# Designs tried in a protein design chat: VH-VL binders against p42126. Part 2

Target 1, 258 residues: p42126
Amino acid sequence: QRVLVEPDAGAGVAVMKFKNPPVNSLSLEFLTELVISLEKLENDKSFRGVILTSDRPGVFSAGLDLTEMCGRSPAHYAGYWKAVQELWLRLYQSNLVLVSAINGACPAGGCLVALTCDYRILADNPRYCIGLNETQLGIIAPFWLKDTLENTIGHRAAERALQLGLLFPPAEALQVGIVDQVVPEEQVQSTALSAIAQWMAIPDHARQLTKAMMRKATASRLVTQRDADVQNFVSFISKDSIQKSLQMYLERLKEEKG

## First folded at step 9 (VH-VL)

Design s57
Fold by ESMFold2, look of step 12:
Structure s57 (fold): chain C 258 residues (1-258), chain A 123 residues (1-123), chain B 109 residues (1-109)
Amino acid sequence: as target 1 above (258 residues)
Amino acid sequence: QITLKESGPTLVKPTQTLTLTCTFSGFSLSTTGVGVGWLRQPPGKALEWLALIYWNDDKRYSPSLKSRLTISKDTSKNQVVLKMTNIDPVDTATYYCAHRGYKYGFWPYFDYWGQGTLVTVSS
Amino acid sequence: QSALTQPASVSGSPGQSITISCTGTSSDVGGYNYVSWYQQHPGKAPKLMIFEVSDRPSGISNRFSGSKSGNTASLTISGLQAEDEADYYCSSYTSSTYVFGGGTKLTVL
C-alpha cells in the first residue's frame, strides 16, 4: 500500500498520505495507486476535499523515480511519462478541493503534485524546500509544468526559478508565492483542515465550474500535445549521455547507502 | 498467456439471482493496478459494462445497475464472481469477463477477454 | 448511461481505406483521451485494437490507426482485407463508467 487514505466522511474530507519508501519517489506503481485512490474519492459523495501529505519523515516527495527512466525500453519510458501526465491531469482537473500539507522536502515531481492543488501549506523548516530543480540535474521541466508554475508565481519569477533550478526555503517560498502559507510543522495538519473548510464553504457546483474555467486553457494545451510530449521525453531520456549520467547517479546513491 | 473463462448457468428464470464466475490465468489480481471487469452483450446489441474489481478490492459498478450487482474476488483461486439479482428477460445476453491491464499506470481498457457465456432468461 | 454514435455500417473494397466515426460529447470523447476501439468477429469475444485514441497494442497491424478531432474519434483501416469484416465498437471511459458505441458493421466487398 503506497497511498494511505484516512477518511473523515462526516467532515467530507480525506487525508491522502504518501507512503512510498524511502522518499515518496513517483514510481509507476505509486503513480497508479495515486490515480486510482483519487478516482475512488471523486466518486464517493461522502467526500468534497482531500488533503495530500506525507507519511515519510522529512519528505513530501522527492519527485520522479529515476529507476523508471534508466536502463529500460523506450516503451517503458513512454508508459512512465504517460503515467506522470495522467497524474497531473487528474489532479489539476479534479472536482475535489485539493490542499497540499507539505510536511517535508518537495523538489521536482513533488512540487509538480503540490502545484496542482488549490492551496499549499509548507512546514516552517529550513530543510523543507520546494521548487522545480530539474535543470540542476540537466533535465528540462515539461511545458505543462512550466505553465503551471507560471500560473502560480508569474512569468518573471518562474523564468528565473526554472533556469537556475531554484529550491525555495519556506520564507522565500511564501514570498514568491509558490506556497500560500507557512506554519510550524506541528500546525500543518490543522491549518490544512482549516483551509479546506474555507474552500468547501463555497457551493460545490459554482466552485467546480469556476476552477474548470480557470484551468481549461492550461490543461487543453497538454491534452492536444500529449503524444508529442511523450515522444520528446522518450527521445531525451534515451540519449546515451543521459542514460550514462543516470546510471552513474544511481550507482553513487547505492554506494552512499552501503 | 493471459486467459479468462466465464462459467455459470445458461438458463435462468425471472426473479432469480444470477451468479457468474470468471476463472483466469496468466496474471495475478494481487498486482498493483490490475483489475477484472464484467460486461454483457444482448443478442444483436451493443456491449454494456457492468462492474470492475481492482487488485485492492476496490469496486466500480454501472450506475444504472448498481443496486442489482455485487462483484467479489478470490485471489488465491484466480476467480472473480458477479452476482446479479432480480433477473428479467431483458438481462438475456452473452456475459464476458475481461482483464484490465497495468501497462501505463492508469489504463482503463480491456485488453484480454473471456470467450463469453450466453445466459438466457425465460419469459 | 450515454451512448456513443457510430454509423450502423461501412463498406469498402480490398486494398482500400475506410474510416469509422465515433461521436460523443465534450464530457467524454472531447474531454478525455480514454477512447478505445474493439473488433468483434461473429461468435467471438471483442479484441482491443486501439487504446488512448491512437495507440496500438502489440500484435495489432499498423493498418489500424486512430485519431480524434473535437468530440469525434475515428478508426481508419487501410489496405482492407477480407478478415477485417467484423463489428467495430468504440468505447470511452469517464470517471468510473465505460460507455460503448452502438457498433459498426464493416463489410469488405
Scores: ipSAE 0.476, ipTM 0.787, lowest interface PAE 3.1, mean pLDDT 91
Fold by ESMFold2, fold request of step 14:
Structure s57 (fold): chain C 258 residues (1-258), chain A 123 residues (1-123), chain B 109 residues (1-109)
Amino acid sequence: as target 1 above (258 residues)
Amino acid sequence: QITLKESGPTLVKPTQTLTLTCTFSGFSLSTTGVGVGWLRQPPGKALEWLALIYWNDDKRYSPSLKSRLTISKDTSKNQVVLKMTNIDPVDTATYYCAHRGYKYGFWPYFDYWGQGTLVTVSS
Amino acid sequence: QSALTQPASVSGSPGQSITISCTGTSSDVGGYNYVSWYQQHPGKAPKLMIFEVSDRPSGISNRFSGSKSGNTASLTISGLQAEDEADYYCSSYTSSTYVFGGGTKLTVL
């Protein structure tokens, strides 16, 4: 079980906990479980909102699973990127109120997930940084992720953050606007419950239509350009220099883990 | 070699509960993302989806028929079972079970089908 | 629940190209790429020909191609052959639901 769902149907809320050891990397199987679990909640009338959080200490999600991007076939890379796009589209366009309760480090693909939410709460711990740091690894954020960050923190902050691959500690994350609240670690869950209740006080139909209108341009562009976006990723990740860099990075991670 | 085979009664009376079994081989219903669906086709008419069960026992049902359908699995027997209550003559159809592959994570397409079993509901 | 609209029949001569349309809404065909096409010969089970709008399963001839524009998906069969004569169904997946079109009978003249 890589996704734990703790329902509170009486409150209309479910807590979706990430449990993909060691650091909630977005493996193909984890992406699949997230989409299927989210879909079930979206189609259950007893739920109006979901809190995304982690069951792993110290980490919300470490991001994309590099083992899915190294030493595989082009068909595997295409399938993996389609799975990443799928999770993003499902979260970004969800009819549920989504609140991220970020109780750990949130780099790269973890931030991708958090940015899809309606509201983001980060634990006040200096080690829990959030940001899209892919450029420090030589990876370029796709247009739909660039748009999402830009719409959240503004053009100038986003262009600086993406080019430098910035990770924001809690105070800076709040100041730049990549998160909406910073609270003590022990208050993250209760703060998420309070926030989601406030969002759910808005009539579902009006809230959902408004969200759809605000997000339609980027979401529709990805749906239309999905194959081209996949081909760009496959071409990039298949380059010998990139594969060698990934192999070296993965070997370093194995040595640190052992 | 993925194969699926439907079994169950060929003739049922109105108001009875129809129970259909899909027995399969060549894949595991414990593999993440894999599912088995049920569909039907009334004589001379279009295909209609009924239900789907995933490897993790998560289930999906056709909205118009949800109150009448139950899907379940027995992974140890390589079987998926569909029950449909309150059968009516309009439910006369060929019933198919079909494999939903795990190819690219979320892959909602039916790539292998059973040959189907005709169920006739007496008037 | 929305239905997908297909023409009841289409026809073409051997060697010709034909296109079968499948029209949905912005909430299914227009908004998502979970569009597939199935071929069904009389007395046989359906066979997956196209998935994800335009992808072919292994073993499916490249004479079969798929595309989408707006709310309409299309199946194109080039170089028509007698064995292509069959019923063709489009399908869309959204909101935890599979929806099928009414089917199109392809006649090869």
Scores: ipSAE 0.524, ipTM 0.800, lowest interface PAE 2.6, mean pLDDT 91
Fold by OpenDDE, fold request of step 14:
Parts: structure tokens; C-alpha cells; sequence
Structure s57 (fold): chain C 258 residues (1-258), chain A 123 residues (1-123), chain B 109 residues (1-109)
């Protein structure tokens, strides 16, 4: 089980805990479980909100699984990217209140997940950084992810952050607005519960329609350009230079782990 | 090769509980993303989805029939069981179990089907 | 869940192209790409012909194609053959639920 769901029907909230060792990378299996779990909660009227967090503090999510993007077939790359798109679409357009309780490092794909939420709480630990560092790896963020960040922290801040591939420690993350609160690590979960209660106090109809109104344009662009985006990804990832870079990076990670 | 086969009673009396078993081969219900579903088709009528069970024991039911249905699995035996309570003549149908495949992530389609078993409900 | 709307019957001559429509709502067919088509010969189990609106499983003839516009999905069979005579069902997946159309009987004249 890569996703643990802890329901509190009385409170109308469920906690989804990421449990995909070692670093909650967004593998195909993990992506699939996330979508299935979320869908189940969305169809249960007893739930109005979901908190996303890591089962193990230290890493929220290391992001996309590089092993899914290296040394595989083009069909695999296409399938993988579609799965990533699906997760983003499902999270970004969810009628549930989504709150990220970020209790670990949150780079790249981890940040993607966090950015889809309505509210983000980050543990005050200097080792826990959040941001999109794709450019540091020679990778360009897709337009829908760029838009998501831009919609969160503004155009100028997003432009700088994306180009430099910045990972923000807690203080800077709060300042730039990529997260909404920074709290001691032991208070992350309780703060998330308090925050989500505030959001759920709003009438669902009005909240959901407003959310849809705010997010529909970005989501619709991806839907209409879904295949093109996949092809762009496949073309880019399949480049020899990119594959070599990814392979080198993977090897480096293995060395650091071992 | 993936195969599925339905087994159970072919004649059931009203108000009784129908128990059907799906025995499958060629795949494992421990594989992430994989599921087994039950569907039915009354004679000369359209297909209707009943229930689905995933590899992780997560279950889904038709909203209209949820109160009457229970789906379970035995991964070690490659079997999925469907129970339907309070059977009525309107439940007369060919019942199918089907493989819900996994293809690069979320893939909600039934790509392999059993041959089906006709269940007649009569007094 | 309410069934998707299909024509009761469609007919065509060998070699012709026919199209079967499947109409849903913005909450199912119009909202997602989880549309599939199944072929069923008399006395046989359904067979998956199209998934994800327009993708074909391995082994399915390229004479079968799928598309979607608005709330309506379409199955097109080109170069109609006698063996294509069967019932065809569209399906949509949404909110953990599978919905099927009423089925279309295709007759090859």
C-alpha cells in the first residue's frame, strides 16, 4: 500500500499519507493509487476535505520517478506523462478541500502535488525545501505547471523561480507565497486540521464554483492540449542528451544512497 | 493468456442470496492497478456494471445496487466472489466477470471477459 | 446511473463506413476521456474494441476508430464486413462508476 487513507467521517476529513519508499517518488503505481484513493473520497459524501502528507517525515515527495523517464520505450514515456497529467487534473479540479501538510522535502513533482492544493503548510525545518528545480536538471516545466506556480506566487516571482530552478527553505517559501503557513514540525498536522476546518466552513456550492471558476482556464488548456503536451514530453525526454543527463543523475543518486 | 470463468448456481429462488465465483488465470490480483469487475446482461438487454474490486482490496459498487452487493477476493486462489442479496426475477441475467487491466497508470477498462453464466430467478 | 444514449440499430453494406453515436452529459462523456466501446456477437461475451475514446487494443482492426465531440462519442467502422455484424455498446467511466449505452445492433446488408 503506497497510499494510506485515514478517514475521519465525523470531521468530514480524510488524511492521505504518502508511503512509497524511499522518497515518495511519483511512480506509475503511486500515481495510480493516488488517483484511485482520491476518487473514492470524492464519491463519499461523508468527506469534504483531504489532507495530503507523508507517512514518514523528511520527504513529502521527491517528485517524478526518474526511472520512469530513463531507459524506457517511448510508449512508456507517453503513458507515464499521461498519468502525471491525470493526477494533476484530478487534484487541481477536485471538489474537495485539499490541504498539504508538508512534513518533508518537496521538490519538483512533490511541489506539483502541493501546488494543486487549496492551502499549504510547511514544517519549519531548513532541510525541507519546496520548489520547481527542473531547470537545474536541464528540464523545462510544462505550461500547466508553470501556470499553476504563476497563479500561486505571481508572474514575476514564478518567472524567477522557474528559470533559476529555486528551492525555497521555509522562511523564503512563506515570503514568496508558495506556502501559506510555516509552523514547527510537530504542529504541521494540527495546523492542517485547523486550516481545513476553516475552508469547510464555507458553503460547498459557493466554494466549489469559485474554485472551478479560478482554475477552469488552466485545466481546460491542458485538456485541449493533452496529446500535444504528451508528444512534447516524449520528444524531449527521448533526446540522447537528456537521457544521458538523467542516467548520470540516477547514478549519482545511487552513489549517495549507497 | 488471461482467462476468466464464472461459476455458481444457474437457478435461484426469489429472496435468496446469489453467490458467484470468478476464477481467473494469466494475471495476479496483487498487481498494482489491476481489478476484477462483475457485470450482468438481462436477456436481450444492455450491459450493466455491478461491482469492482482492486488489487488492494478497494471495492466499488453500482450506486443502485450497492445495498445488495458484496464483492471479495482471494488472491492466493485467483478468485473473486460476488454476493447479491434479495434476488428477484428482474435479476435474471447473464453474469460476467471481467479483468480490469493496467496500462501505464489509471486504466478503467475491461479488456478480458469470462464467457458468462446465465442465472435464472424463478419460484 | 442513467444509460448513455445510442441508436437502437444501424445498417450498412459491405465496404461502407458506418458511425455509431453515444451521447452522455458534461459529467461523463463530455467531462472525461474514459470512453470505451465493446463488440458483442450473439451468445458471446463483450470484446473491448476502443478505449480512451480512440485507442485500440492490440489485435483490433484499424477499421475501428473512435472520436468524441462535446458530449457525444462516436465509433466508426470503415470497410464494413459481414463479421462486423454485432451489438455495440459504449461505456463511460466517471466517479468510480461504469455506465453503458443501450447498445446498437449493427446489421450488414
Amino acid sequence: as target 1 above (258 residues)
Amino acid sequence: QITLKESGPTLVKPTQTLTLTCTFSGFSLSTTGVGVGWLRQPPGKALEWLALIYWNDDKRYSPSLKSRLTISKDTSKNQVVLKMTNIDPVDTATYYCAHRGYKYGFWPYFDYWGQGTLVTVSS
Amino acid sequence: QSALTQPASVSGSPGQSITISCTGTSSDVGGYNYVSWYQQHPGKAPKLMIFEVSDRPSGISNRFSGSKSGNTASLTISGLQAEDEADYYCSSYTSSTYVFGGGTKLTVL
Scores: ipSAE 0.881, ipTM 0.935, lowest interface PAE 0.6, mean pLDDT 95

Design s57
Fold by OpenDDE, look of step 12:
Structure s57 (fold): chain C 258 residues (1-258), chain A 123 residues (1-123), chain B 109 residues (1-109)
Amino acid sequence: as target 1 above (258 residues)
Amino acid sequence: QITLKESGPTLVKPTQTLTLTCTFSGFSLSTTGVGVGWLRQPPGKALEWLALIYWNDDKRYSPSLKSRLTISKDTSKNQVVLKMTNIDPVDTATYYCAHRGYKYGFWPYFDYWGQGTLVTVSS
Amino acid sequence: QSALTQPASVSGSPGQSITISCTGTSSDVGGYNYVSWYQQHPGKAPKLMIFEVSDRPSGISNRFSGSKSGNTASLTISGLQAEDEADYYCSSYTSSTYVFGGGTKLTVL
């Protein structure tokens, strides 16, 4: 089981913990479990909020699983990207209050997950950075992810962050607004619980409609352009130069582990 | 390659519990993302989804019938069982089990079906 | 959830093109692309013909195509053949629930 769900029906909150070793990479299987887990919670009226966090402190999520995007068939790439889209859509449009308790590094796809949440709390550890660093790998963020970041930190900040592929340590993350709070590591979970309670104090109907109103443009755009986005991704990721870059990066990672 | 077959009583009395078994081959219900669902179709009427069970034993039920339905699996036997309590003549239908495949991480479609079994509820 | 709305019947002559509509709401058909179409011949199990609004499973004729606009999905069958005579059901997935249309009987004249 790659996703642990700890429900507190009495509180109307569930904690969803990522448990996909070693670094909670968003593999196809992990993505699937996340979506299914979230869907279950959404369908259970006893829950109004979900805290997303890592079962493994030190890493929230390392992001997309590069092995899913390297040395595979175009069909696999397409399927994988659809899964990524699905997760984003589900999270981004969730009627649940989503709070990220970011208790570890949160780059790339990890940041994607965090950005979909309504509120983000980051542990005050200089080793825990959050951001979209795709450009450092020669990869372009999809428009819906770009919009997500832009909607979070503003156009200018997003433009700079994306182009430079910035990863923000806690202080800078807070400053730029990519996270909402920075707290001591031992307080991340409790802070998340307090935060989510605040959000859940708002009438659901009004909150949900407002959220939908705020996020509808980006979400709808992806839904209508889902196939085109997949095709763009496949075309891009299949490029020899990109594959080579990914391969080199994977090899480097292996060396570092060894 | 993928096949499903429904089995169980074809005649049930009102108020009894209907137990149907789906035996399948060509896939494993231990595979991530895979599910098996039950659907029914009253004679001359539309399809209705009843329940779904995933590889990880997560279950989904029709909201209207949830209180009457229990779905379970035996992965080692490649079987899924559906139980429906308090059967009524209105529950007369052809019952299908179907494979929910795994293609794009989340793929909520039934791509393979059993031939169905007609269950008649009568006194 | 409420059933999706389909016409009770449609008809066409061999070689013609027909379209079956499936109308839902913004929370199902309009909200996601989880629209599928099933073909069912008399006495037979349903067969998946279209998924993800417009994708075809392997082995399904390219005469079958799907589209969506707003809250309405459509199944188009081109080059109508006698074998296409069947019931067609649209389906949408939302909130862990499968919803089906009332079905459309297609008659090939």
Scores: ipSAE 0.736, ipTM 0.888, lowest interface PAE 1.1, mean pLDDT 94
Fold by ESMFold2, fold request of step 14:
Structure s57 (fold): chain C 258 residues (1-258), chain A 123 residues (1-123), chain B 109 residues (1-109)
Amino acid sequence: as target 1 above (258 residues)
Amino acid sequence: QITLKESGPTLVKPTQTLTLTCTFSGFSLSTTGVGVGWLRQPPGKALEWLALIYWNDDKRYSPSLKSRLTISKDTSKNQVVLKMTNIDPVDTATYYCAHRGYKYGFWPYFDYWGQGTLVTVSS
Amino acid sequence: QSALTQPASVSGSPGQSITISCTGTSSDVGGYNYVSWYQQHPGKAPKLMIFEVSDRPSGISNRFSGSKSGNTASLTISGLQAEDEADYYCSSYTSSTYVFGGGTKLTVL
């Protein structure tokens, strides 16, 4: 299992723990399990909220899985990107209250997941940074992820953060607003339980309609351009120079561990 | 390569429990994202989805029939079993099991079907 | 629950192009791309012809194409052939549920 779900139906909450060794990379199989698990909880009336957190020490999620984007067919790249879009759309538009209990490093695609949530709590550990560092990898965050960051921290902070590929340590993450709370590591889970209870104190119907209203424009931009966004990704990732860069990153990861 | 075959009784009395077995080959129900669904088609009528079981034992049921349906699997035997309680003449139909293929991400389509088995409920 | 509306029948002559419609709501066909089409010849199991609105499984003729606009999905068959005579069902997946249209009988004249 790459996704562990610990239900507490009495509280109306489930904890969804990421368990995709070693660093919760968003592999195609992990993306699939996340969507299927989220769907089950969304269609179970005993649950009103979900806490997303990690079962892996030191990392929430390291982001997109480079093995899915390197040395594969264009059809595989298209399928992979559709899966990434699907997870974002499902999380972003979910009728559940979503709280991120970020108990580890949260770069790039990990930040993508966290930004879809209604509330983000980051452990106070200087090694646990959050942000969209795509430009430092020589790639561009997709427009819908840029939109999500902009909606969270504002235009000026977002444009600076994206261009420089900033990763925010806890104090800076709180200051810029990319997370809502920073607490000691041992308090992250209990703080998430308290936060989600506050959100669920709001009548479901009114809260859900308000969330949908606030998020409709951003979600619609991807929905109306979904196929074009896939084609753009496939064209970009298929370039020889990009494939060579991805191969180099993968080799560095293997050699560093050996 | 991928094949599915439905088996079970062809004639059932009202109020009995219908048990249908789907025996498959050419794929594994241990592969992430893979599932097997059950559907039916009354004579001359449209297809109707009944239930789905995933590789991880997650289950989905048609909302209108959920109280009457139980789906289960035996991965070691390559089998999926559907039980439907309190059978009624309206349940007369051809019953199909179908493979829900794993493809990029979430792929909710039935790409391979069994040949179907007609179940007649006597009046 | 939700129902997908298809015409009961459509007919065309060999070589023509025909289109079968499938109308749902903004919460299924209009809101998601989990739309598929199945062909069923008499006495045979359904066969997946189109998935994800417009994608074609391997081995399916490019004479079959799919699209959607608003809450209506469409299956188009170009270069109509006698073997295309069959029942066609659209399907939509939403909220853990599969819903099928009532089916369209295609007659090749």
Scores: ipSAE 0.551, ipTM 0.824, lowest interface PAE 2.7, mean pLDDT 92

